# Designs tried in a protein design chat: VHH binders against o59646. Part 27

Target 1, 363 residues: o59646
Amino acid sequence: MKNPKFTENQKEIEKEEFEFLQKLNFIIKESLELFNTNLKNSMKFINYITLPIIMASIESKSFNPFSEIIEKHIAFILNSKMNSLGYKFLPLGYSSDLTYENDNSIIHIDIKTANLENPSDFKDTVPLGINQSSYPGVLDCKIRGKNIKADCKKIKVYPNIPTTYNNKLTITNALLFIYPDYKEIIDEIREDYIAIRELISINLKDILTPIEGSLEEFLNYKPSNEKKRLEPILDNIVRGYFIHDKLRHEFSENVEKDLEEFEKKIIGIAKKLKEREIKPVAILSISIPNGELAPHYDDEIVSGKSWGSSFRYHYKKSGNSVFKGLDNKASRAVFLHINKEYLPVLKKYFDPITVYELTEKRL
Short names: E, the ipSAE of ESMFold2; O, the ipSAE of OpenDDE; V2, 0.75 times the mean of E and O plus 0.25 times the DockQ between their complexes.

## First folded at step 13 (VHH; framework vhh_nb_b201)

Design w3 (at its last look DockQ between E and O 0.20; V2 from the best seeds 0.00; counts 0 for: pae E 16.5 > 2, grease 24.9 > 24.2, placed apart)
Fold by OpenDDE, look of step 13:
Structure w3 (fold): chain B 363 residues (1-363), chain A 121 residues (1-121)
Amino acid sequence: as target 1 above (363 residues)
Amino acid sequence: QVQLQESGGGLVQAGGSLRLSCAASGFTFSSYAMGWYRQAPGKEREFVATIYSGGDTYYADSVKGRFTISRDNAKNTVYLQMNSLKPEDTAVYYCAAWGSGDLTVWEYDYWGQGTQVTVSS
């Protein structure tokens, strides 16, 4: 298909996008040392966050404290640097993680983290929410690769972000941090924690004596859409005991012995987590096309996992093509950091890899 | 001098098993990721398996569930246990080593000479 002739305006938009991409790349690259140092500093407190990690591991919601730590550090660094460059922080509500304003543009930066062992997070695509782009992606009538209806027409997913704000161009970028897996470490202690919860549950009377007469009613109270109070109460007791050093004399001697043993296990797990030296194995910087560049990227920005609520862009197509600019020359996806040890795995999903240097290199 | 020496290759019938070994010398073995690649006649060299310095493993989809990579740092040796071998697994298998850290150069640090694995139907 003959590449649609782009208008002069579209070319100008792309130019601005790439200029910002370069700027952002430079900022992040320059700040990698600071990022690493700050991350390392956070990890000094691994002993204090291990139990919360364990507790969160059994919840329905996947909690990754390392992911959050990474996101917070990079947000902090970006805020500092962007402000220094004259950009004003401009939160716009339900939008990207970071939003900035200058004289000519509104900039959105989304920070994403992905586990290396969960390829669904980054295999061939970067998932976007409706608040992460100004580009109206194509919504296919598919669920998990299956067509819903043969006669269903493709529609566009319209994001919350317009292509322009008061004549200022919307520029959208994403930063993807890929981190190594540590699930196996948590899996070692998960069952033990469950056992501890059960143990506490059996002995709740010792702690909740003031409400003994109504204990069952209290624990079983379930508003129409709420879970039983039992689990939150158990978790609260766990926090009281292990984090706040409370309630240590409220349990029988036998129970205390078990709790002490579990505490030792927590320490062991903390050590293992520390030894793993969890840090990003790769950082990918991505320029997401402005909606005014449609329909050039309709094949690249497509429906996400949730029909009608999300979309994703394909940074890699069949045949190892990379997410590129209008002229198919410059990459919109650039690696700012790669741990060489993990390069073979990364190449499986990102080949070829463009790396940011003073001069960009293709690997 | 850095050396990677593969061994354990040979002829095996389909469904059979082989265990490859790669003995390494001349570098700090424990600090390197170790891996196996293979090259079949007329095909490009392809990734088979990697074991990182931290012990994490990664496999090609084609060998997942059949092959197991392991390492013994005390012996400076990496292993590839190959089970349920198929004719399609016929190739020269190469041992590779590469360091961790920031990527500045796209190349593996060290390669072995390779060992032939032939799986007959």
Scores: ipSAE 0.016, ipTM 0.267, lowest interface PAE 7.7, mean pLDDT 82
Fold by ESMFold2, look of step 13:
Structure w3 (fold): chain B 363 residues (1-363), chain A 121 residues (1-121)
Amino acid sequence: as target 1 above (363 residues)
Amino acid sequence: QVQLQESGGGLVQAGGSLRLSCAASGFTFSSYAMGWYRQAPGKEREFVATIYSGGDTYYADSVKGRFTISRDNAKNTVYLQMNSLKPEDTAVYYCAAWGSGDLTVWEYDYWGQGTQVTVSS
């Protein structure tokens, strides 16, 4: 229960984790302009109908395809830059998103996104899958929201990433991108999308003739444990009409007019998305403790409320994310980028805010 | 020494109005973003409003349309006009200042001592 002292090996592990964190921070910070350029280039395609149709068709209010775009561009940057610093790409199954090696270590990096309006995804904690850490998580005594009165801290959730690969140290990191919600822009078109789906449904007989049975019978067929067939068919017809330029002129003139008016609204939404200038609110770089550092981080790496295949790395309100075995008390969680518009909001969630800075002394 | 001094707090009935002021000294006021935070008993400090050096404003959703932040650079003062007050607005209100808004962020900021706002039902 009493925290033992760090061994010399554990101190050396933290030194290597800190040194890699510095290299990762350098790569990402130096690449922010390239990231912004690549992101702006992807946004040139936002004026096409494809993306607003996809966004309007998805019922989850938390879905944001720009998160996926951001993650892909950062992965591209890492894959392009890590070799120049002596790391080789090492794709492994069941590992974090990106895996690399050098002579001394195997690097696992996971790219995460969080919505600023959902602070449980970023405030003082980061979620970890079993493939994103080598540190065993302490079991939470809750099952399905119920507390189990037991000494559950003796039970661990074991990750699938080892603390070493042969003689190479496992180093695990997360890059967390905090972004604003884009719900307001998409809400403008969601009601219209629903109306278009109903319009197509009323007129579906014009374009569907089942080979066997009646149209009603076909549409109401529901295999066990599945939704009705109608909704996917309507969404398919929407995609065919607006994205693939198919099924034009198969509806009446007044239906076609309504479809064309919706198309114009989609184009307007695409323009609004482009004008919003999609940028992260903040980028947080996190060094996740290696499992050989147990028990020093047992209070910070904890399973979820019910035992499952995941856990969380908890930081407290301020400063708890440090390299505990290093005298410098360097932070394990460092901001690489902050959108200044959001700094006051971020200071509510983070105190202190530790920022990686690039400096050059010229004498 | 850097000082932020709040004033204008007090007791007010629900639906009433208050105007908070924060006088600043000891730094170049016109280069700083200024803001208001609040803390109710037993709760974490929460964001209320910010005004940047360029005049752009940002509000918490809970106060949009009711609260207005403004600044007077000649008087080194930031204001919070609070209208249509609700009992849930009861809190200690803190004035805060942040640097010029460069990419580099500060690990510390300047905070006032706070002023109590109590909204009776």
Scores: ipSAE 0.000, ipTM 0.136, lowest interface PAE 16.5, mean pLDDT 75
ESMFold2 (binder alone), look of step 13: mean pLDDT 83; pTM 0.842

## First folded at step 14 (VHH; framework vhh_nb_b201)

Design x1 (at its last look DockQ between E and O 0.01; V2 from the best seeds 0.00; counts 0 for: pae E 16.5 > 2, placed apart)
Fold by OpenDDE, look of step 14:
Structure x1 (fold): chain B 363 residues (1-363), chain A 119 residues (1-119)
Amino acid sequence: as target 1 above (363 residues)
Amino acid sequence: QVQLQESGGGLVQAGGSLRLSCAASGFTFSRYAMGWYRQAPGKEREFVATIYSGGSTYYADSVKGRFTISRDNAKNTVYLQMNSLKPEDTAVYYCAAWGSTYDLEYDYWGQGTQVTVSS
């Protein structure tokens, strides 16, 4: 369906959104060096989080070991910059990660990290939380993949963010930092860790002597849909031994030797992680349309997989700019930074790619 | 001057194999990702494969399992081994090099080599 004609007010809203998009581009670019420096400094502490990273890897979830650190630094830097520009920080729980206010606008900035090898986070669509948009999304009315002959367009999914606050326009922007995959580093030690867990499991009787008479029953306990108690116990033993040094010499000498060897491997992995260049392959800034621009983006902003608790901003790869504006052909999604080494891969997911340097360029 | 020179293209029957080479000069080869694109008549240039400086590889879905990209840093050469070729693989294949810093971005392209797969 052809989007309805834009009102003058909608054009003005879009203008403000794009102006902020450009401003944010500048802010982020100016802060890249600081970000890198801070991240490097944070890597001094990698030894403290390496084991938890390894432990989390057993669930085969795509894990960016640096995601938490990255997000924190970005948030910190953005906060400082926004404040310096006269924006007041608003700690609103219903909104995005960062919320600011100036004389004219309420600004929401969501920070996201993604792995290049996990396209679910950015392929074909940009996932949005219910607190990351003021745009009412279209509820998908498909049932089991079949279209229902119903006017489903009448059913909207309303986000937490209003279109205006205190007569100020709400502007929402997502910052996506796409990083290379670190899977190879984790894969290197995952199997060793599994073996260590097994080793500990077999020798738990040596540590859990006080409950020896009921140990099997104790470990096999499974409340409702939870994992067996054995699993968290193993995790606890691992943490106790390798993080807290509290369970040393509780195992046989042979087991201790194996545990010591594993400890050396942990150190090795930590070193590898530390030596890894931690730079995003791309930084994507996305101006999310304000709800007042409805229904112009109804085809692009729909309910996500949660069927009402999330959103997805869809873009078409063939022939059209990613996340087009209303009146102009400018993209609402712009890359603030791209490592061109990764451009071919990025084009698999984003095509075309619009990059902001000093000026907007199509790649 | 940066130069990328492709070779190894030609005519091959469906199911056959070709190995493309791209000799690079004029830049620090080991610091660049190398890759291949192809363009069929009347179609847009499309991604085929890339190999990063660290050795990681990526492939287009259409060539995955059939094509293998590799590089020899000592020879400043990137290769594309193409197996199980199909008529739809017919195109001009272009070698490319990519590198970037936060401040500078580089992309270089070869002149291309014709690959024709007959049915």
Scores: ipSAE 0.030, ipTM 0.444, lowest interface PAE 3.3, mean pLDDT 81
Fold by ESMFold2, look of step 14:
Structure x1 (fold): chain B 363 residues (1-363), chain A 119 residues (1-119)
Amino acid sequence: as target 1 above (363 residues)
Amino acid sequence: QVQLQESGGGLVQAGGSLRLSCAASGFTFSRYAMGWYRQAPGKEREFVATIYSGGSTYYADSVKGRFTISRDNAKNTVYLQMNSLKPEDTAVYYCAAWGSTYDLEYDYWGQGTQVTVSS
């Protein structure tokens, strides 16, 4: 009782988790060439999405123009390839990105992206939502920076995902993509875009004539949303001018000159985004322990410093990330891809680096 | 220390069958996925089949339904049953083991066994 042992069922759970990790590693590694080809094809259209990217950047604290593209391509690959491993797609309405089943298990795969400049999101840890794990997380019930805490030994952070679905074992994995920060490229043009919005705003009288009331009253009206009517009008005019080639020559010559200069800057940004390459610095696969393995991973799956409804899996907290119930010391966290140009930076955060390599080529 | 030894290759008429074996030693067999690759004369090696530690399998499209991979963890041996052989299957067949470790080198390869399928 005092020295917990792995039960036979817990050992079987880890065997199943390890077997799936091998399958996942194989299919992702085998698909890297397809993934790279799909990304390159998306870049053929970068000129068409660069302005929408710039416009979306206004409200973002952090912005990666390619994270959604990366996630969609990986989801496509998994959805098209999992059938060959004996799994079928099973949408359950949970927040898991991807859910699959076979005869014995239900698989949850979450695609995570992390900025290389924010190591707290990837170094020896992976964040988990309550729909991304079946393992109850250990709570830390104190308020950071305050002398206020509670004894919460009787309660854990309980996830929404069960340890089994009707006797099918829940298996949960994360695919973690580490990529460089693109914020500097977007920030380069952000101030120019803000200036263009002001230029259009000052010159709205050239294209928008009030009928009743003042133009100022119209533009400053704040309908039930929290934005003045001016904001959607400016966004619409920007789209009309730069995407749809409308409203050309409706402004004064000086305004038209400034708009054309900004158009040239958009083209320059598109070139920089295309040349940055949207490939990850590294790709890791992480097997997240099933909740029936409690308490063996309690030191590693925790809520953080205060009460929360989310957790982290600290997959390297107790040394190397291993399947603790298996004698083979197999790793739960494995690099599937390393961009070798970033190896010095990666060795700053990971020592040693454990990799999975394929030696076969696509048929 | 690590050794993979293939056997069972030979000359077979089209439509015939062969069974390849690969005996493994010097590593923890149950930790590794085992597989078969092949290399035709003048070509690069290509994937044939994989079997995971728990017995699940994955095949190249060109061999699905004709080839069967299996393993015996007690004997540290992986097998490839090759049925309905075609001249296009002529190659040197290599046994391989791969997986994750604490370092950057984790692949093990056998010396190969020749399979020749005559018209």
Scores: ipSAE 0.000, ipTM 0.245, lowest interface PAE 16.5, mean pLDDT 79
ESMFold2 (binder alone), look of step 14: mean pLDDT 85; pTM 0.863

Design x2 (at its last look DockQ between E and O 0.02; V2 from the best seeds 0.00; counts 0 for: pae E 25.4 > 2, grease 27.7 > 24.2, placed apart)
Fold by OpenDDE, look of step 14:
Structure x2 (fold): chain B 363 residues (1-363), chain A 119 residues (1-119)
Amino acid sequence: as target 1 above (363 residues)
Amino acid sequence: QVQLQESGGGLVQAGGSLRLSCAASGFTFSSYAMGWYRQAPGKEREFVATIYSGGYTYYADSVKGRFTISRDNAKNTVYLQMNSLKPEDTAVYYCAAWGSTYDLEYDYWGQGTQVTVSS
């Protein structure tokens, strides 16, 4: 259905949204050097977090080992900047990562990190939680391509964030930081770690037998819908040995030798991670439409897989700017930064790419 | 002055292999992504492969598994190993360099080298 003509009020809302999008561009770009410096400084701690990263890699899930660090720094910087601009931190429960208030608006900023090799995070849609939008999503009632209910497309999934709060307009932005992945580095050590876990598992009796009871029964204990206790125990032993140095010399000499060798490998991986430049290949800012702009974006904002739990904002690749405005060609999704080195890859997922230039303007 | 000079192109039979080289000068090579594009007659220039400053590699789907891009920072050279060549791989291959700071973006191109794959 052709979107109804938007009202003047809706135009004004959009204007506010785009103005903030521009402000955010300025804020982020102004802070990029600081962000980069802080990230570099954080690398001094890489040795302390390398093993946990490796341990987490057992799960077949692609992850950015630096994502948490990145998010923390971004949050810190944004908070400082927003405060300096007169925004007050508003710790609303069940809200976006960062929420601020000024005289005119409530600002929600959701920080997201993505890996370049995991396109599901950014390729066609941006995922949003129920606390990251004020726009009600449209429930998808299609199952296997068939509608299960007539006119189900009219059903809305309502987020936690209202369109207005305390008579202030809610403005929501997603900041997506796309990074190169570290898959090759992680893949290199994962198999070694698996081997080490197996080695430890085989030799658990050296550590656990003196405790009490049947070791086998103890390790095979499985709480309802949980993993066997063996898995956490192995993790604990790994941490005890490599992080806390508490389990040294508890294993046979041969096992100790293997563990020491693995420790060297950890150091090597840490070095590789450190040497990897931690710069985003792209920073994408997405102005999420306010719910008052419904139904203009109903086709673009839909419910996630689970009712009332998530949303997806879909990119439109139809020759026009991604996330087109109401009555203009301006994009709600803009790149604040791109590393041109990665432009060929980015073009695979984003075409066209609209980039804001830095504007020297006092906010 | 920035220079990118391609070499290694030529005529090869289908199923054959070629190795392209691109020698770079005039910029900090190690800080730039290096890549290859190609342009066939009557077609638009298309992406082939890129190796980034951090070593990450990316390939076009059409060449994935057949082509390998690598770099030697000590020699300021990027390579494209092309295996299992097909007639459809016939094109002028261009070397490119991309660099970026947060504020500035750079791109450089070579003059190209002809690759012809005969059936």
Scores: ipSAE 0.015, ipTM 0.261, lowest interface PAE 7.5, mean pLDDT 83
Fold by ESMFold2, look of step 14:
Structure x2 (fold): chain B 363 residues (1-363), chain A 119 residues (1-119)
Amino acid sequence: as target 1 above (363 residues)
Amino acid sequence: QVQLQESGGGLVQAGGSLRLSCAASGFTFSSYAMGWYRQAPGKEREFVATIYSGGYTYYADSVKGRFTISRDNAKNTVYLQMNSLKPEDTAVYYCAAWGSTYDLEYDYWGQGTQVTVSS
């Protein structure tokens, strides 16, 4: 069975994708010092966000507590730099938040963060939402835990993003920021936070008196969603007490003492987060193949879950990710930054590691 | 690679008990909500129980008072103690993990373990 050849149109698409990847890599690499400075400035306000960080870290597999801050600083850099390359910001609502256009292309950029302890988020693959690719994913229709399979070769996972907008080529990219696990710091207080939530829950009757029905019925009520009312109530009380200084002295003296001791622990965690340098382990820049390049990347762009709402791009599957239609076989996945302290760990996940280098040229 | 491996299923008489285990690897277990779902032949997969990372539990009405979910974060394992079993509890029981992420792809499912309740 012979693989189809790249058409001249497909080769031209890959030239455009490669050229944009080089422009993106230059912008981000040139701006790393500014990004680090801006991130440090945000960290001056850590005292105000430490409790939200603790609360959020309980629920996330690959949680980086600074992911939204990182995303916003990178978005600022891109929004301020893309105009100088002739690209205009073009929000489309049903695409990535960082969407740009010029005469020839519509550009979609997604910023992702990953925890080094969760390699499924970054190792040789990048997960993609339906708004983050134009390449239909190959669908593997099996049911987890059962020997039940369908032949789904006639359908694929179809993204929201077309391969072109009128006569403008769709180009999609991901920027992936890998961070170390902050588990050491968060674990110091995690069990205490769990205990405080339980303490508040047991003592809710001190501050929440039912008018009709029992308190148990109220807290266990489950309207049109799957969460019981207790969970948002506990989160709200925690925010009220520790962020807004409300509900003080509404609990018994022993409860108040425990809440105040936990507040001191929050302050201690804030100091530890402030003192820890917040630096990525690595920054990876990824060019995601356009859907007109089918079928050349079918083995690499597949459905995410067992069905249909997401994708994965295996940018290292079957060798290293390349622009398959270009003569130089340039890499589609390039490191923009590596923290040398973590290089031995990174080499467990990546071989080779292709690094973008900024070359000085004297004129 | 994320793995969820169920064990402890089997054949039991009505009124009896079973304890299911689910060993997890490839993710930060202590940060995830863990749960059990079940699927009887010819039916949709249905919710059974959830335990959040903070230890709070929720149960389907059909199992409340009979089933208990628990977790051991040191061993990366979630358990389902099933008491007073009924024939209608017969199903494949699946372990699941999900949580808040900034990506859409972190719902994970085990391969399932068969529970059969005869009478």
Scores: ipSAE 0.000, ipTM 0.088, lowest interface PAE 25.4, mean pLDDT 79
ESMFold2 (binder alone), look of step 14: mean pLDDT 85; pTM 0.859

Design x3 (at its last look DockQ between E and O 0.00; V2 from the best seeds 0.00; counts 0 for: pae E 23.2 > 2, placed apart)
Fold by ESMFold2, look of step 14:
Structure x3 (fold): chain B 363 residues (1-363), chain A 119 residues (1-119)
Amino acid sequence: as target 1 above (363 residues)
Amino acid sequence: QVQLQESGGGLVQAGGSLRLSCAASGFTFSRYAMGWYRQAPGKEREFVATIYSGGDTYYADSVKGRFTISRDNAKNTVYLQMNSLKPEDTAVYYCAAWGSDSDWEYDYWGQGTQVTVSS
């Protein structure tokens, strides 16, 4: 009922999406050795970024310490290759940072990283923000097994990206990098870092005014809904002490001893991170359906609990999701790289695995 | 030296509207956050609304959607537009200013203006 026939325009849209997916797959597959070399060069400086990684981990329990580095190296490769193929970089507000145009289309590429231990971020699905799709999400009106009301299905989640820009077709892709979990290494030191922040907090009077009432008011000050002053002060002292070699000998001998022990643990974590050999477990390339293809992907692009801020593309919900309007029924999700060491683990989540091969597509 | 003078208070019927003004002098108005507080008889002073120097606003939950704070930096004046007034809004309303780039004592207060909402 919700599956009318594809129009000729919709078939042309899928042809353009498929052709771009093939170009993107070729670019990334051809560039994997360069990416690995560039990543190894960044790892030479791991000793300088380990503490910032630890500090950032307080806000997230599933932090991939290398996600920004990975994204920047991939962005560099794409910017170079896209320009050499006649695509021009086109930064737009409220869109992907990797946005390009040619005469016929505007391309959005989103680079995503996923933790192998969190399969909801990569297994048969990819999360989408409102700036990462042009296809409206279908609201799931069920709450604990019941619909909220009978007409709830008429309300869709609408993304920021239009289906066209000034008659240029919107094409949206995701590159999903699946990485090993670094949780064990980061969690090993997270509790120690929290304890160090508490230790500095308890001894803060050693380096600030000793007046009890005024100190408490100073530390707890916040203009309206801003954070209390204490948290930024603690972070600043940590950076001053461990990165800039300042504030040394301002604390008591017992506090200094604990800070020195933590410093040694930072060095140990840096060595563990460097030894882990930073390679993706897998790289998955995904073509996200354009919104003009509605309603053909309504069952695959849905909003769950977020209702208006995000949704998911279930690229394998009805078997292996394909370019439904094309005769070849090519897959919209293709593996560009698999680390063979992890193949048994990947087979828990993917069966079958479709792999892109270079020699099949040379021109 | 620093002066905050409220005006525009009075008696109104429930469901009515009132606009408070606060004229400021003796400090660099454009650098200060401005706010409104209120105190009903026998109660402690309560936050109502704040407007920052950049124009961002924040409201107490009890007045969201009914009250609007605004400022005119050319006239050194902050306003509180109060709509859909309720008897619970009856209080003395105080204008306040604070700045984060001076010494520890940065709060200034007006003398207050009475708002009375009859049922």
Scores: ipSAE 0.000, ipTM 0.099, lowest interface PAE 23.2, mean pLDDT 78
Fold by OpenDDE, look of step 14:
Structure x3 (fold): chain B 363 residues (1-363), chain A 119 residues (1-119)
Amino acid sequence: as target 1 above (363 residues)
Amino acid sequence: QVQLQESGGGLVQAGGSLRLSCAASGFTFSRYAMGWYRQAPGKEREFVATIYSGGDTYYADSVKGRFTISRDNAKNTVYLQMNSLKPEDTAVYYCAAWGSDSDWEYDYWGQGTQVTVSS
């Protein structure tokens, strides 16, 4: 269905959105050097986070510690800049990562991170939470792609963010940081860590002597919906030994030697992580349409995987600019940064769509 | 070639006024937001004022009420009227442009002009 004709008010809303997009993008671009510098400085702490990263890797969950660092830095920079611009920070727990207010608008900035090798996070859609948009998304009444009923009507899903707050327009912008994959580095040491865990497990009697008579029962305890107690105990021993420098000399000499060797490996991995340079391969800024612009984006903003608790802003594969404006060819999305080395990979995902690229210039 | 040329900087006494100008060339001026930033020694570059292509203006809190940004599209020039200057306003002031030309968005910077406010 052809989108209904947009009103003058909707045009004005979009204008404000685009102006803010430009403003924010300008601010971020201006701050990229600072951002990079801060990230580099943060690498001095890599030794403190390497082991936790390794430990987290046991669970098939891709933990990107660098993502957290980046999010913190960008938040810091944005807070500083937004404050300088006269925006007040609003600590709204039901809203996006960063929320600001000035006399004219409420600004929501959502920071997103993605891994290059996990295209589900950015390839075809931008995921949005119910607290990251004011646009009422569309929930299809389909189950596994089939309509329950032929006359099934689409349902609107309303987010937590209103279109206006205190007569101020709510503006939402998403910042997407795409990172390279560091999985290969972690995979290198994962097996060693597993071996170390097993080694510790076999020798737990040396550490847990006070409960020797009931040790097996103790370790095999499994609360409802939880893992066996053995698992967190092993983690605790690992942290105690390697992070807190405790539990030294409580193991046999042979075990101690193995643990020391593993410690050296941790240091090696830390070095490798440091050498990879923590830098996003791309930074994408997206102006998310305000809900007052409905239903112009109904085909693009739909319920996500959670079927009502999240949204996805879908990329259009055919036609004009992805995240298109109401009456122009301008994209609501811009690349603020692209690592040219990764351009071929990025093109694989973004080439079918039109996104503006910001040119880098240094003073 | 894109050029942003600042002028109007100099030494002024506290309470005085300066008017900065930035002459732009090499891009479609009317499609760009124009702005001023400043950087004091040892400090980070900070936002001062922006005027969008649509004419909307935004100011840093520190300069609000004292500074006025304006633009003349016919002259491809953006202005910053600075009144009631304070020593804290001492900085290199940079003209900036943000916008889109064709299918690309760009940001441009001038070389900066020194503003010194003496107490």
Scores: ipSAE 0.000, ipTM 0.212, lowest interface PAE 12.4, mean pLDDT 81
ESMFold2 (binder alone), look of step 14: mean pLDDT 85; pTM 0.858

